# Ledger of designs, part 402: VH-VL binders against q96il0

Target 1, 167 residues: q96il0
Amino acid sequence: APERGAERRDTAPSGVSRFCPPRKSCHDWIGPPDKYSNLRPVHFYIPENESPLEQKLRKLRQETQEWNQQFWANQNLTFSKEKEEFIHSRLKTKGLGLRTESGQKATLNAEEMADFYKEFLSKNFQKHMYYNRDWYKRNFAITFFMGKVALERIWNKLKQKQKKRSN
Key: E = the ipSAE of ESMFold2; O = the ipSAE of OpenDDE; V2 = 0.75 times the mean of E and O plus 0.25 times the DockQ between their complexes.

## First folded at step 17 (VH-VL)

Design X3 (framework fv_ebronucimab; at its last fold request DockQ between E and O 0.36; V2 from the best seeds 0.70)
Fold by OpenDDE, fold request of step 18:
Structure X3 (fold): chain C 167 residues (1-167), chain A 120 residues (1-120), chain B 111 residues (1-111)
Amino acid sequence: as target 1 above (167 residues)
Amino acid sequence: EVQLVESGGGLVQPGRSLRLSCAASGFTFSSYGMNWVRQAPGKGLEWVSYISSSGGSTEYADSVQGRFTISRDNGKNSLYLQMNSLRAEDTALYFCAKDYEFGSWAFDYWGQGTMVTVSS
Amino acid sequence: QSELTQPRSVSGSPGQSVTISCTGTSSNIEAGYDVHWYQQHPGKAPKLLISDNSNRPSGVPDRFSGSKSGNTASLTISGLQAEDEADYYCQSYDSSLDAYVFGTGTDVTVL
């Protein structure tokens, strides 16, 4: 029995955005949409005197971004693949070729495609639920750390002002 | 229940390579960063490597930098550690460890470990 | 690797309180990085006891408490029980190494 070649699940390459923000920038930058995920990556600024809390926040944001990029890249690939397979299957069932007489790519009607979308969403419902749950948890954590960082910065500014008054 | 099961340990000669695996279950593997931590016999814990949830980011201890490679397959709920150019100092029980809550740099679940012995 | 400094051993009688210290440097604990604590019984995997200086994960008894001040973190075990006999490790992050760092470990014995 021929060993069924392990279908290398085409995982989207982690597209390192080629966008490089200016080196002297003191703020976060948003890059162009990634070709696989269609998400715009954020290039996070790293302050010279980054606090541990700021670092935690940054790393959490970075990791969350990577997580999102990978999820949607894979989801989009899966969607595209399954969509194409669906179209091909339906055309074949109809006795239609993949191309029209005019040489254009044969397409299905809106009703047939609606069936695909419904099936796709149904099939991936649990996956999306887990994603959403994790997304909320991550963003809650990020927001929490943002608050902590803000408080830390305020406190540090107050301390600096007090020190200047005492000298 | 969260379970982490390490495998791939064994006796190897210096300069050889070994690949460790960790099978994860009981949680959404793709949601969490994973780590390798080792413990030499009768010694303390030493962090070895980290990989982000997506696998897009990796970190290594200086002691293993350039020799070890951490990777993961989220589809198989598996973590890997490719160890090259092994040294006697790499002899240890190797644990896979799961990151705790998001933003916490702690490890909440550990495997039982797999023993790697590097000896001539 | 710059290990966090712990006492080699701590002992106490059942019902007593014991404290394990974890001393760091300007690149880790003193810099403000959080400290985590693990318990490891002989031949077992480490278990998370305290995260983020003082947070107690679910399932960890309330007799375990963590604190941090300056360059030193502390794990306190109140009402020491026989089952608490184990090795305890603190863990943090070191900015100079860009790595997670563990303490040297403390052997807790129940007399």
Scores: ipSAE 0.883, ipTM 0.959, lowest interface PAE 0.5, mean pLDDT 93
Fold by ESMFold2, fold request of step 18:
Structure X3 (fold): chain C 167 residues (1-167), chain A 120 residues (1-120), chain B 111 residues (1-111)
Amino acid sequence: as target 1 above (167 residues)
Amino acid sequence: EVQLVESGGGLVQPGRSLRLSCAASGFTFSSYGMNWVRQAPGKGLEWVSYISSSGGSTEYADSVQGRFTISRDNGKNSLYLQMNSLRAEDTALYFCAKDYEFGSWAFDYWGQGTMVTVSS
Amino acid sequence: QSELTQPRSVSGSPGQSVTISCTGTSSNIEAGYDVHWYQQHPGKAPKLLISDNSNRPSGVPDRFSGSKSGNTASLTISGLQAEDEADYYCQSYDSSLDAYVFGTGTDVTVL
């Protein structure tokens, strides 16, 4: 099985962590936290004799990681932007400036900020419900394929023992 | 109630460019990988390109590598195919197709297609 | 360009069984990649019939079944009905091309 297409799929997209494992690594790597998502990406090893089932599992894990990183990067940015917009809107309504007398950013009190957190969570409720559903579906599939790969490897070891005894 | 609606097909001259769009609805678009598959008139199916759910991974058939670019905008639930340096052999009905279940490399929902004709 | 080999056509009478073969190579089906099956009526988009060799998606009639052995996958239509008259395609993955590949297509005729 040529590795060219699989290695193309292993390349992290622009905007994701720029960490690159050593060229000759034979292990998965856990990289530094991504700037936008705060998640630590796994950099997957591609074995030389990867079976079709192992390839499916690896690609599923890689794509799940990328999907998860994109979701949280987008949510973190949206949270920050909407938080600032909420603060600015409430300060404007009160006739207050965006900066304190010392030049620090003006803020709202804890009770007012609780209104933002409630509104943000309510607004994003459906999105998080679908994310959670698909997160569980993906992890169930990953676990299922991990079990299949484990059985495949046991079977291959048994076949090798049978060939050795026959030779 | 999954729907995939392709658009942007038409008649173009060889060497020109065309951009196809696929509008998705009825499922969480950002959760699934997407494909373009084409069918020349009276012929069989030919896979063209793949893009992962996040857009982080792409793959192309050899026949279009370097000329076509697949992309997606998950904020707009839209899939795209930029087709450059078009040739007569690119004439086909172009379908967008959704990946089936996670870990399956089948395509469960297909649009009705948009026709691309490359002719002088 | 690489494609899985299918018979050009098969035919059967209503109520009979027909089997469509899909033969691959050492870089796809023989290597162990799964096979999927699609039905396409004239002027319509393909419909997934069988995924992952033998799984039948929701809404697909029980008379459609799939199997894979060695380098050959098979789609069997039991109890052939007039509505089954269509083109059928197998699909797999090819590791030498790093690409999804379709079969040549089979025209099923109900006599």
Scores: ipSAE 0.745, ipTM 0.902, lowest interface PAE 0.9, mean pLDDT 86
ESMFold2, look of step 17: ipSAE 0.737; ipTM 0.899
ESMFold2 (binder alone), look of step 17: mean pLDDT 92; pTM 0.939
OpenDDE, look of step 17: ipSAE 0.860; ipTM 0.952
ESMFold2, fold request of step 18: ipSAE 0.737, 0.738; ipTM 0.906, 0.900
ESMFold2 (binder alone), fold request of step 18: mean pLDDT 92, 92, 92; pTM 0.935, 0.938, 0.938
OpenDDE, fold request of step 18: ipSAE 0.789, 0.786; ipTM 0.916, 0.916

Design X4 (framework fv_ebronucimab; at its last fold request DockQ between E and O 0.53; V2 from the best seeds 0.74)
Fold by ESMFold2, fold request of step 18:
Structure X4 (fold): chain C 167 residues (1-167), chain A 120 residues (1-120), chain B 111 residues (1-111)
Amino acid sequence: as target 1 above (167 residues)
Amino acid sequence: EVQLVESGGGLVQPGRSLRLSCAASGFTFSSYGMNWVRQAPGKGLEWVSYISSSGGSTEYADSVQGRFTISRDNGKNSLYLQMNSLRAEDTALYFCAKEYEFGSWAFDYWGQGTMVTVSS
Amino acid sequence: QSELTQPRSVSGSPGQSVTISCTGTSSNIGAGYDVHWYQQHPGKAPKLLISDNSNRPSGVPDRFSGSKSGNTASLTISGLQAEDEADYYCQSYDSSLDAYVFGTGTDVTVL
């Protein structure tokens, strides 16, 4: 792991694969967009006295982020691959070359591309339905544990305030 | 109906390797973390390893760290356990188990297991 | 290294209640980690009975209930039936091991 000589606040670090939060940070960090999914990863802080609830929430958020990034990276790749195959197939059916007179890749008109988009959505309906169901389940669970952690922290602050009054 | 089917067990000599497989069906495999749990003959349950839904996070019991590797192929709905440098104490029935619900660290569906016997 | 401690066996007559204890340490149950319970009939895979201390998954009879206090969790079977004769395991997480941990197991006999 690359080490940095001092703490710093980064807003736009170069290259997502090289992002590393400051060693002494006490906060979650939001990294740059992932190249393949276009989602921003969160780099989660692990507090020194992390409670079981806090640990569960952190792992759930981290694993949900990984799950979401993988789904969209795979869908983006599949979309791009099937789009090129659709264009290639339709151009060949029309007796046209893969490249224009200028050497650029030949394309289809907007109405023909609409056919691709509709076909792609139809093919992926079930997969997207299961993704949506699990996304809502994960979001509901995360929100529930965020609430539990918030209440736990309020209780700890009230306990600490009571202790200081007793000293 | 959720089903988990383990395979790849057998009799092997100490120091050899085996690879276990678990075929999953009846649920969205890529959405759930998976575990291996083993049970030595006549003994209790022992957790072996965990892998997150994407495969990005793995955890191992101390007894197998450095010798076993958990992996998954979400395209094939399959979970794997590569077992290297096998020892007699690794002899057990090996179950694959599904993570229950998001935010719960319980295991709701288990396979019937595949037997691994390590002996001379 | 760490196991959750359960009684080796418990027994009861049909219709009675039995309770199985699961005792941990300050690095697992005592730290506040949840406890889950499994039933295992001979030659069969374990079945989840109770998750997250007291939650009963769908399809589990309401005669099974769970609780947790301090370092100890309990599974109670009210109205014991013949089919409840099985081995029972608790499970939690241990922060010092960074590992899931199971209990030693309890053999429940219906008299």
Scores: ipSAE 0.743, ipTM 0.902, lowest interface PAE 0.9, mean pLDDT 87
Fold by OpenDDE, fold request of step 18:
Structure X4 (fold): chain C 167 residues (1-167), chain A 120 residues (1-120), chain B 111 residues (1-111)
Amino acid sequence: as target 1 above (167 residues)
Amino acid sequence: EVQLVESGGGLVQPGRSLRLSCAASGFTFSSYGMNWVRQAPGKGLEWVSYISSSGGSTEYADSVQGRFTISRDNGKNSLYLQMNSLRAEDTALYFCAKEYEFGSWAFDYWGQGTMVTVSS
Amino acid sequence: QSELTQPRSVSGSPGQSVTISCTGTSSNIGAGYDVHWYQQHPGKAPKLLISDNSNRPSGVPDRFSGSKSGNTASLTISGLQAEDEADYYCQSYDSSLDAYVFGTGTDVTVL
């Protein structure tokens, strides 16, 4: 029995954006869209005196970004692959070649492609539901920590002012 | 129900390699960071390694840095720990542990562990 | 690795309250990192009891409570029961190590 070659599911390589923000920057930077996910990565600034809460927030944001990048990279790859397979299958069924007489890539009409999109969305509905659920959970958590960090910063500023008045 | 099942433990000689696996079920595996934590016989817990939900970020304890590699296959709901250059000090029960709520840095679910014994 | 310091053992009678301390340094608990608590029965996996200093996960009895002050965290078990006999570990993060750190563990005995 021929060993069915384990289809290496082409997981999109976690493309580390080669974008390096300026070393002296005290701000977050937005990189160009990733080639697989089409999402723009954010390069998060790390303060010299980063508090534990700020660090926690930063790491959560970074991890969430990576999670999003990976999800959409994989989704886009899957979409592209399945789309191509669909087109090929339909053309074959029609007795048409992959290329027109003019040498152009044969395409399906809008109605046929609508069927593909409907099927694709239906097939991936549960996956998208889980993604959306977790997306909300992550963003709620991030927002919560942002609030905490804001409060911490206010408190620290107040303490510093009090100390300056006492001296 | 959330389940984590470790495997791949065994008896190995110093300097050898071993690969641990953790099979996850009952939750969206790809959404959570995962950890390896070990416990030497009669000793306390020691964090070993972390991997982000996407696998894009990894962290290691100093004791295993450069020797161990954490990885995951989200399609298979599996976590791995490649252990190279094993030492007697690496003898422990190895747990895979799931991160709790997003950003909590706590571990809410643990496997039963797989025993790794490094002995000459 | 700099472990968080816990008492080796704590004992109490049924119905009593016991407190387990977890003492860190300026690079972990004292820096403001959150503390988590785990219960481990013999031959079993650890179970999360308290997260983020004082948060009680679902399914954890209300007799377990956590607090943190300065460089010390505390787990209090009120109304001690026989089933509470176990090892307890605190856990936090250490910025100097850039790693998660556990406490030395405390053996709780019910007399």
Scores: ipSAE 0.880, ipTM 0.958, lowest interface PAE 0.5, mean pLDDT 93
ESMFold2, look of step 17: ipSAE 0.738; ipTM 0.897
ESMFold2 (binder alone), look of step 17: mean pLDDT 93; pTM 0.941
OpenDDE, look of step 17: ipSAE 0.846; ipTM 0.947
ESMFold2, fold request of step 18: ipSAE 0.736, 0.737; ipTM 0.898, 0.900
ESMFold2 (binder alone), fold request of step 18: mean pLDDT 92, 92, 92; pTM 0.938, 0.939, 0.938
OpenDDE, fold request of step 18: ipSAE 0.878, 0.878; ipTM 0.958, 0.958

Design X5 (framework fv_ebronucimab; at its last look DockQ between E and O 0.42; V2 from the best seeds 0.70)
Fold by OpenDDE, look of step 17:
Structure X5 (fold): chain C 167 residues (1-167), chain A 120 residues (1-120), chain B 111 residues (1-111)
Amino acid sequence: as target 1 above (167 residues)
Amino acid sequence: EVQLVESGGGLVQPGRSLRLSCAASGFTFSSYGMNWVRQAPGKGLEWVSYISSSGGSTEYADSVQGRFTISRDNGKNSLYLQMNSLRAEDTALYFCAKDYEFGSWAFDYWGQGTMVTVSS
Amino acid sequence: QSELTQPRSVSGSPGQSVTISCTGTSSNIGAGYDVHWYQQHPGKAPKLLISDNSNRPSGVPDRFSGSKSGNTASLTISGLQAEDEADYYCQSYDSSLEAYVFGTGTDVTVL
């Protein structure tokens, strides 16, 4: 019995583009789009006097970014693979080769591709629902922490002003 | 219901390696950070390692830094801890623990633990 | 690893209130990091009781409450019941260690 080769599920390499901003940067940096996710990574600045709340916010944002990068990298890979398989299957069914007489890649018409998109969306509907749910939860949390950080900063500024007036 | 089931514990000699596994169910595993926490016999809790939801970020306690490696397979809903160069001080019950809500650095669900004994 | 300091044991009669303290340093609780509390029965996994100083997760009885002031956090158990006999641990984050830290643990006994 031939050993069914364990289909190495091509997990998108976790190679988040290690965009390294300049060491002396006091700002967040946006990198080029990742080749797999097509999302632009953000490198978050770490203040010297980062508060615990700011640290929590930063880590949450970073984790959310990594989560998004991985999700879309995997989705794009799956989409590309399934799209190619669909095209090949349909061309074969039509008795058409993978290349036209002119040597170009044979393509399907818009109507046939619409069927692919519909099927793909249907198949991945639940996955997208869970993603959307988590996306909203994460962003809500981020927004909430942003508000808290803003309040903390205001409070700290007020305290500093009071201390300066007392001296 | 959220379930975390640890495995891979056992008796090992000092300097040897062991790999722990944690099987997760009842929640979207890929959405949450995961942790290993250990408890030596008759002692308190000690945080060991953290891994982000994507696996892109990892953190370790100083006591295990350079010896232990945390990893995850989101497709298998599994968390791992590769433990190298084991010491007698690593003897403990090892828990898999899930991060609580986003932005909270608490752990809401724990496994029952797997016992690791390092002895000559 | 720096541990948060807890009393070794606390005891009370049924219906009484008991308080467990968790004392940190300027690099953890005193720095403003949140404190979480766990209950652990013998031979069982820890259970989250309080998150983020005073938040009570779903399913946790209202007799459990948390507070934080300065470098000290407190867990109060009001109306102590027999089932509350357990070990209790506080947990926070330490910026100097860049690690999560647990308290030394408190054994709560119901007399």
Scores: ipSAE 0.854, ipTM 0.950, lowest interface PAE 0.5, mean pLDDT 92
Fold by ESMFold2, look of step 17:
Structure X5 (fold): chain C 167 residues (1-167), chain A 120 residues (1-120), chain B 111 residues (1-111)
Amino acid sequence: as target 1 above (167 residues)
Amino acid sequence: EVQLVESGGGLVQPGRSLRLSCAASGFTFSSYGMNWVRQAPGKGLEWVSYISSSGGSTEYADSVQGRFTISRDNGKNSLYLQMNSLRAEDTALYFCAKDYEFGSWAFDYWGQGTMVTVSS
Amino acid sequence: QSELTQPRSVSGSPGQSVTISCTGTSSNIGAGYDVHWYQQHPGKAPKLLISDNSNRPSGVPDRFSGSKSGNTASLTISGLQAEDEADYYCQSYDSSLEAYVFGTGTDVTVL
């Protein structure tokens, strides 16, 4: 079932921020960064007389946002997990513990961490390549439907102007 | 080569449950919305349910709303349909189907289907 | 449940053209929602034949064409061949039902 008005939150995945747009908004809103993906969610307006093209565009934008949020949330999780594993492995090789004498997490210096960043980028190259391909496909589609909606709205305004002038 | 393989069908009594699975390969599963569509023996096609690429949005036909739950595991390239409170009219061949182009509401690849029979 | 209306069957001889109609209502095709077409051979899964009223996916022969006007969409098979003998379904979206809807299906026979 569709929700009505600006008070609804179209949130899934669950990591999207709890920002609530103004109750009577007639426009999309950009919320604060999501804590898992670090991306800003858009809260979409649903007009009362939404055309089929407008509905397609809105759903495409909503689903693209969800897809993008999920990708980066998963990548951030993978990055954190693999970073910790890399640090553990390198500390173990040096014969060092996971904690300093003060109980703080042991870390590697910037030069040592550079190896991790190179390894992570190399390992995830394919995944990012497929993401970039589909990101471009999605954004091209969104732009295409934005254009179609814009033309639909212009044509409807010109038709109203012509009818008013001829009536 | 895109492949969709359904499983989990069978003969069940009314009021009981089944869980259908669909294994996907040959495309980036996590990028596409997925659907279940069913076909009763000798009858036409009926859309059952939709789930968005991330799993964040779901839709159901009125006839199954509240009884069926669609889900996906993008890590396993798998789509699921949990079917509760089954009725005789749920008897059908169940297909999983992939969304076509981004923004299109067509279904370009379908599996072979798994048969669900609900009978006393 | 509400369905898009198609003729139960159409037939033609090899080389002829046949047209399958798909009639909807003001809440689906008549509202401006796109129509898609599927071919289903006996015992096989449906295949997408036409998307978005008239687009032919890669690998679909150019003898298949689609169009839409008002509440009605049409699929035309030009130069009918034996392998075109199958069931054909249209599909759209219905805003009142908030659901995807299929047509009743058309059995195409090649004589």
Scores: ipSAE 0.727, ipTM 0.896, lowest interface PAE 1.0, mean pLDDT 87
ESMFold2 (binder alone), look of step 17: mean pLDDT 92; pTM 0.938

Design X6 (framework fv_ebronucimab; at its last look DockQ between E and O 0.50; V2 from the best seeds 0.71)
Fold by ESMFold2, look of step 17:
Structure X6 (fold): chain C 167 residues (1-167), chain A 120 residues (1-120), chain B 111 residues (1-111)
Amino acid sequence: as target 1 above (167 residues)
Amino acid sequence: EVQLVESGGGLVQPGRSLRLSCAASGFTFSSYSMNWVRQAPGKGLEWVSYISSSGGSTEYADSVQGRFTISRDNGKNSLYLQMNSLRAEDTALYFCAKDYEFGSWAFDYWGQGTMVTVSS
Amino acid sequence: QSELTQPRSVSGSPGQSVTISCTGTSSNIGAGYDVHWYQQHPGKAPKLLISDNSNRPSGVPDRFSGSKSGNTASLTISGLQAEDEADYYCQSYDSSLDAYVFGTGTDVTVL
């Protein structure tokens, strides 16, 4: 006499997964700052049954991260390069070497370096304004899609509860 | 005033290569994903390739995978399509197209196109 | 490439309404991917008319409207005008191809 009724539990819905199975990573996660951009990357989870809205949100977030990383990596490199060129140029006009007697890189005083910072900021003002505009546009779009995905997930959970009640 | 201007099309023998260019102006090119779309003479539109705003992600239609390479130079506001191992079925007018709004997957500005003819 | 199905042609008199269908499959429109619409006059580049099923970009007349239901999207031109004579294409995304897909195109004729 086998126990056919005891082999399965009636509380476990068949064929419906409301639950991410155990894995090394079932969520988005935030990594350490990138060496060149100094921004923290987000590593995106792709669910088993990703909806079109979820896919659009994920790709928008990925593309925005790539865009941010590239902007700041390029800006940081440009800043460093132009800073050294400014220092080199000013040391040359003062008749000084690129290194001190101890072999350390020669520097400029704070007032001279303030000239560099002012020049760099004014030179890059428009670039940063356009970056900020696109940053706001991207974050507004991301927030909008996050809201749509949240509503979609609520709707799907309500439909699952209605199906359970109906049958 | 957004403008996209394609160039580099021409008549080429099967198996040879062409490189298409698209010069962009009137918008922040480095902020937008870009696409190539083609239209064979008297036929409809066919998506060819995609590149993300940074150039870090690319996608290709199956018909061109492994033969075409999309690239961009954000410093020159330019988009490129390297087309290798060309076939007669690649004969088309090639458009570059700008992504509309972030996350929309629609194309709001198109160039006039550059014609590629592959014939022996 | 997979294509979305559109009628080859539709026609109407000035002032009438014309509807263009765009039928896909369960891997594109039927999966829930958005549909976009383009107008193309002869010898010209396509122009975006409708994005995200029903959104009209700035500068597009309000006589153009879009909708989507099931596997099918529709573009309606109410109050048809002579300048509306053109080819019209729908576009979506296909998850099985990992590709953008266009419709077969519809030639609209104003009588």
Scores: ipSAE 0.692, ipTM 0.880, lowest interface PAE 1.3, mean pLDDT 86
Fold by OpenDDE, look of step 17:
Structure X6 (fold): chain C 167 residues (1-167), chain A 120 residues (1-120), chain B 111 residues (1-111)
Amino acid sequence: as target 1 above (167 residues)
Amino acid sequence: EVQLVESGGGLVQPGRSLRLSCAASGFTFSSYSMNWVRQAPGKGLEWVSYISSSGGSTEYADSVQGRFTISRDNGKNSLYLQMNSLRAEDTALYFCAKDYEFGSWAFDYWGQGTMVTVSS
Amino acid sequence: QSELTQPRSVSGSPGQSVTISCTGTSSNIGAGYDVHWYQQHPGKAPKLLISDNSNRPSGVPDRFSGSKSGNTASLTISGLQAEDEADYYCQSYDSSLDAYVFGTGTDVTVL
């Protein structure tokens, strides 16, 4: 019995393009779009006197970014693969080759591609629903922490002003 | 219902390796960061390792740094802990623990644990 | 690893209130990191009781409350019940270790 080769599920290599900002940067950096997710990674600056709340916010933002990168990288790979399979299948059914007489890649018409998109969206509907739900939850949390950090900074500034007045 | 089930524990000699697994169900595994926490017999809880939801970020306690490797397979809803160069002090019940709400550094769900015994 | 300091044991009669302290340092609780509390019955996995100093997750009775001041966090159990007999652990983050840290644990006994 031929050993059914374990289909290496091409998991998108977790290699988020490690855009390394300059070591002396005091700002967040935005990298080029990732080749798989097409999302631009952000390198978050770490302040020398980062508060615990700021650290939590930064880590949450970083995790959310990584989560988004992975989701869209996988989604794009799946989409591309299924799209190609769909095109090949349809062309074969039509008795058409993968290449036109002119040597160009044979394409399907807009109506046929619309069927693919509909099927793809239907198949991935639940996945997208869960993604959207968690996306909102993450962003809500981020926003909440941003508010807290803002309040903390205001409070710290006020305390510093009071201390300067008392001296 | 959220469920975490650890496996792979056992008796091993010092210097040997062991791989723990945690099977997750009842939640979107790929959305949450995961942790390993251990408890030596009759002792308290000790955090061991963290992995982000994507697996892109990992953290380790100093006691296991360079010896243990945390990983995950989101397609299989599975968390792993590769333990190399095991020591007697690594003897513990190992729990996989799910991060609580986003931005909370608490753990809301725990498995029942898998026992690792390192003895000559 | 620097552990958060808890009393070894606390006891109370049914219906009484007991408080468990969790004392940290300037690199964890004193730095402003949040404290979480867990309950662990013998032979069972820990259960989250309090998150983020005072937040009570769903399903946790209102008789459990958490607070934090300075370098010390506290878990209060009001109206102590027999089922509350367990080990309790505080947990936080330590910036000097860049790690999560647990308390030494407190054994709560109902007399």
Scores: ipSAE 0.866, ipTM 0.954, lowest interface PAE 0.5, mean pLDDT 93
ESMFold2 (binder alone), look of step 17: mean pLDDT 92; pTM 0.937

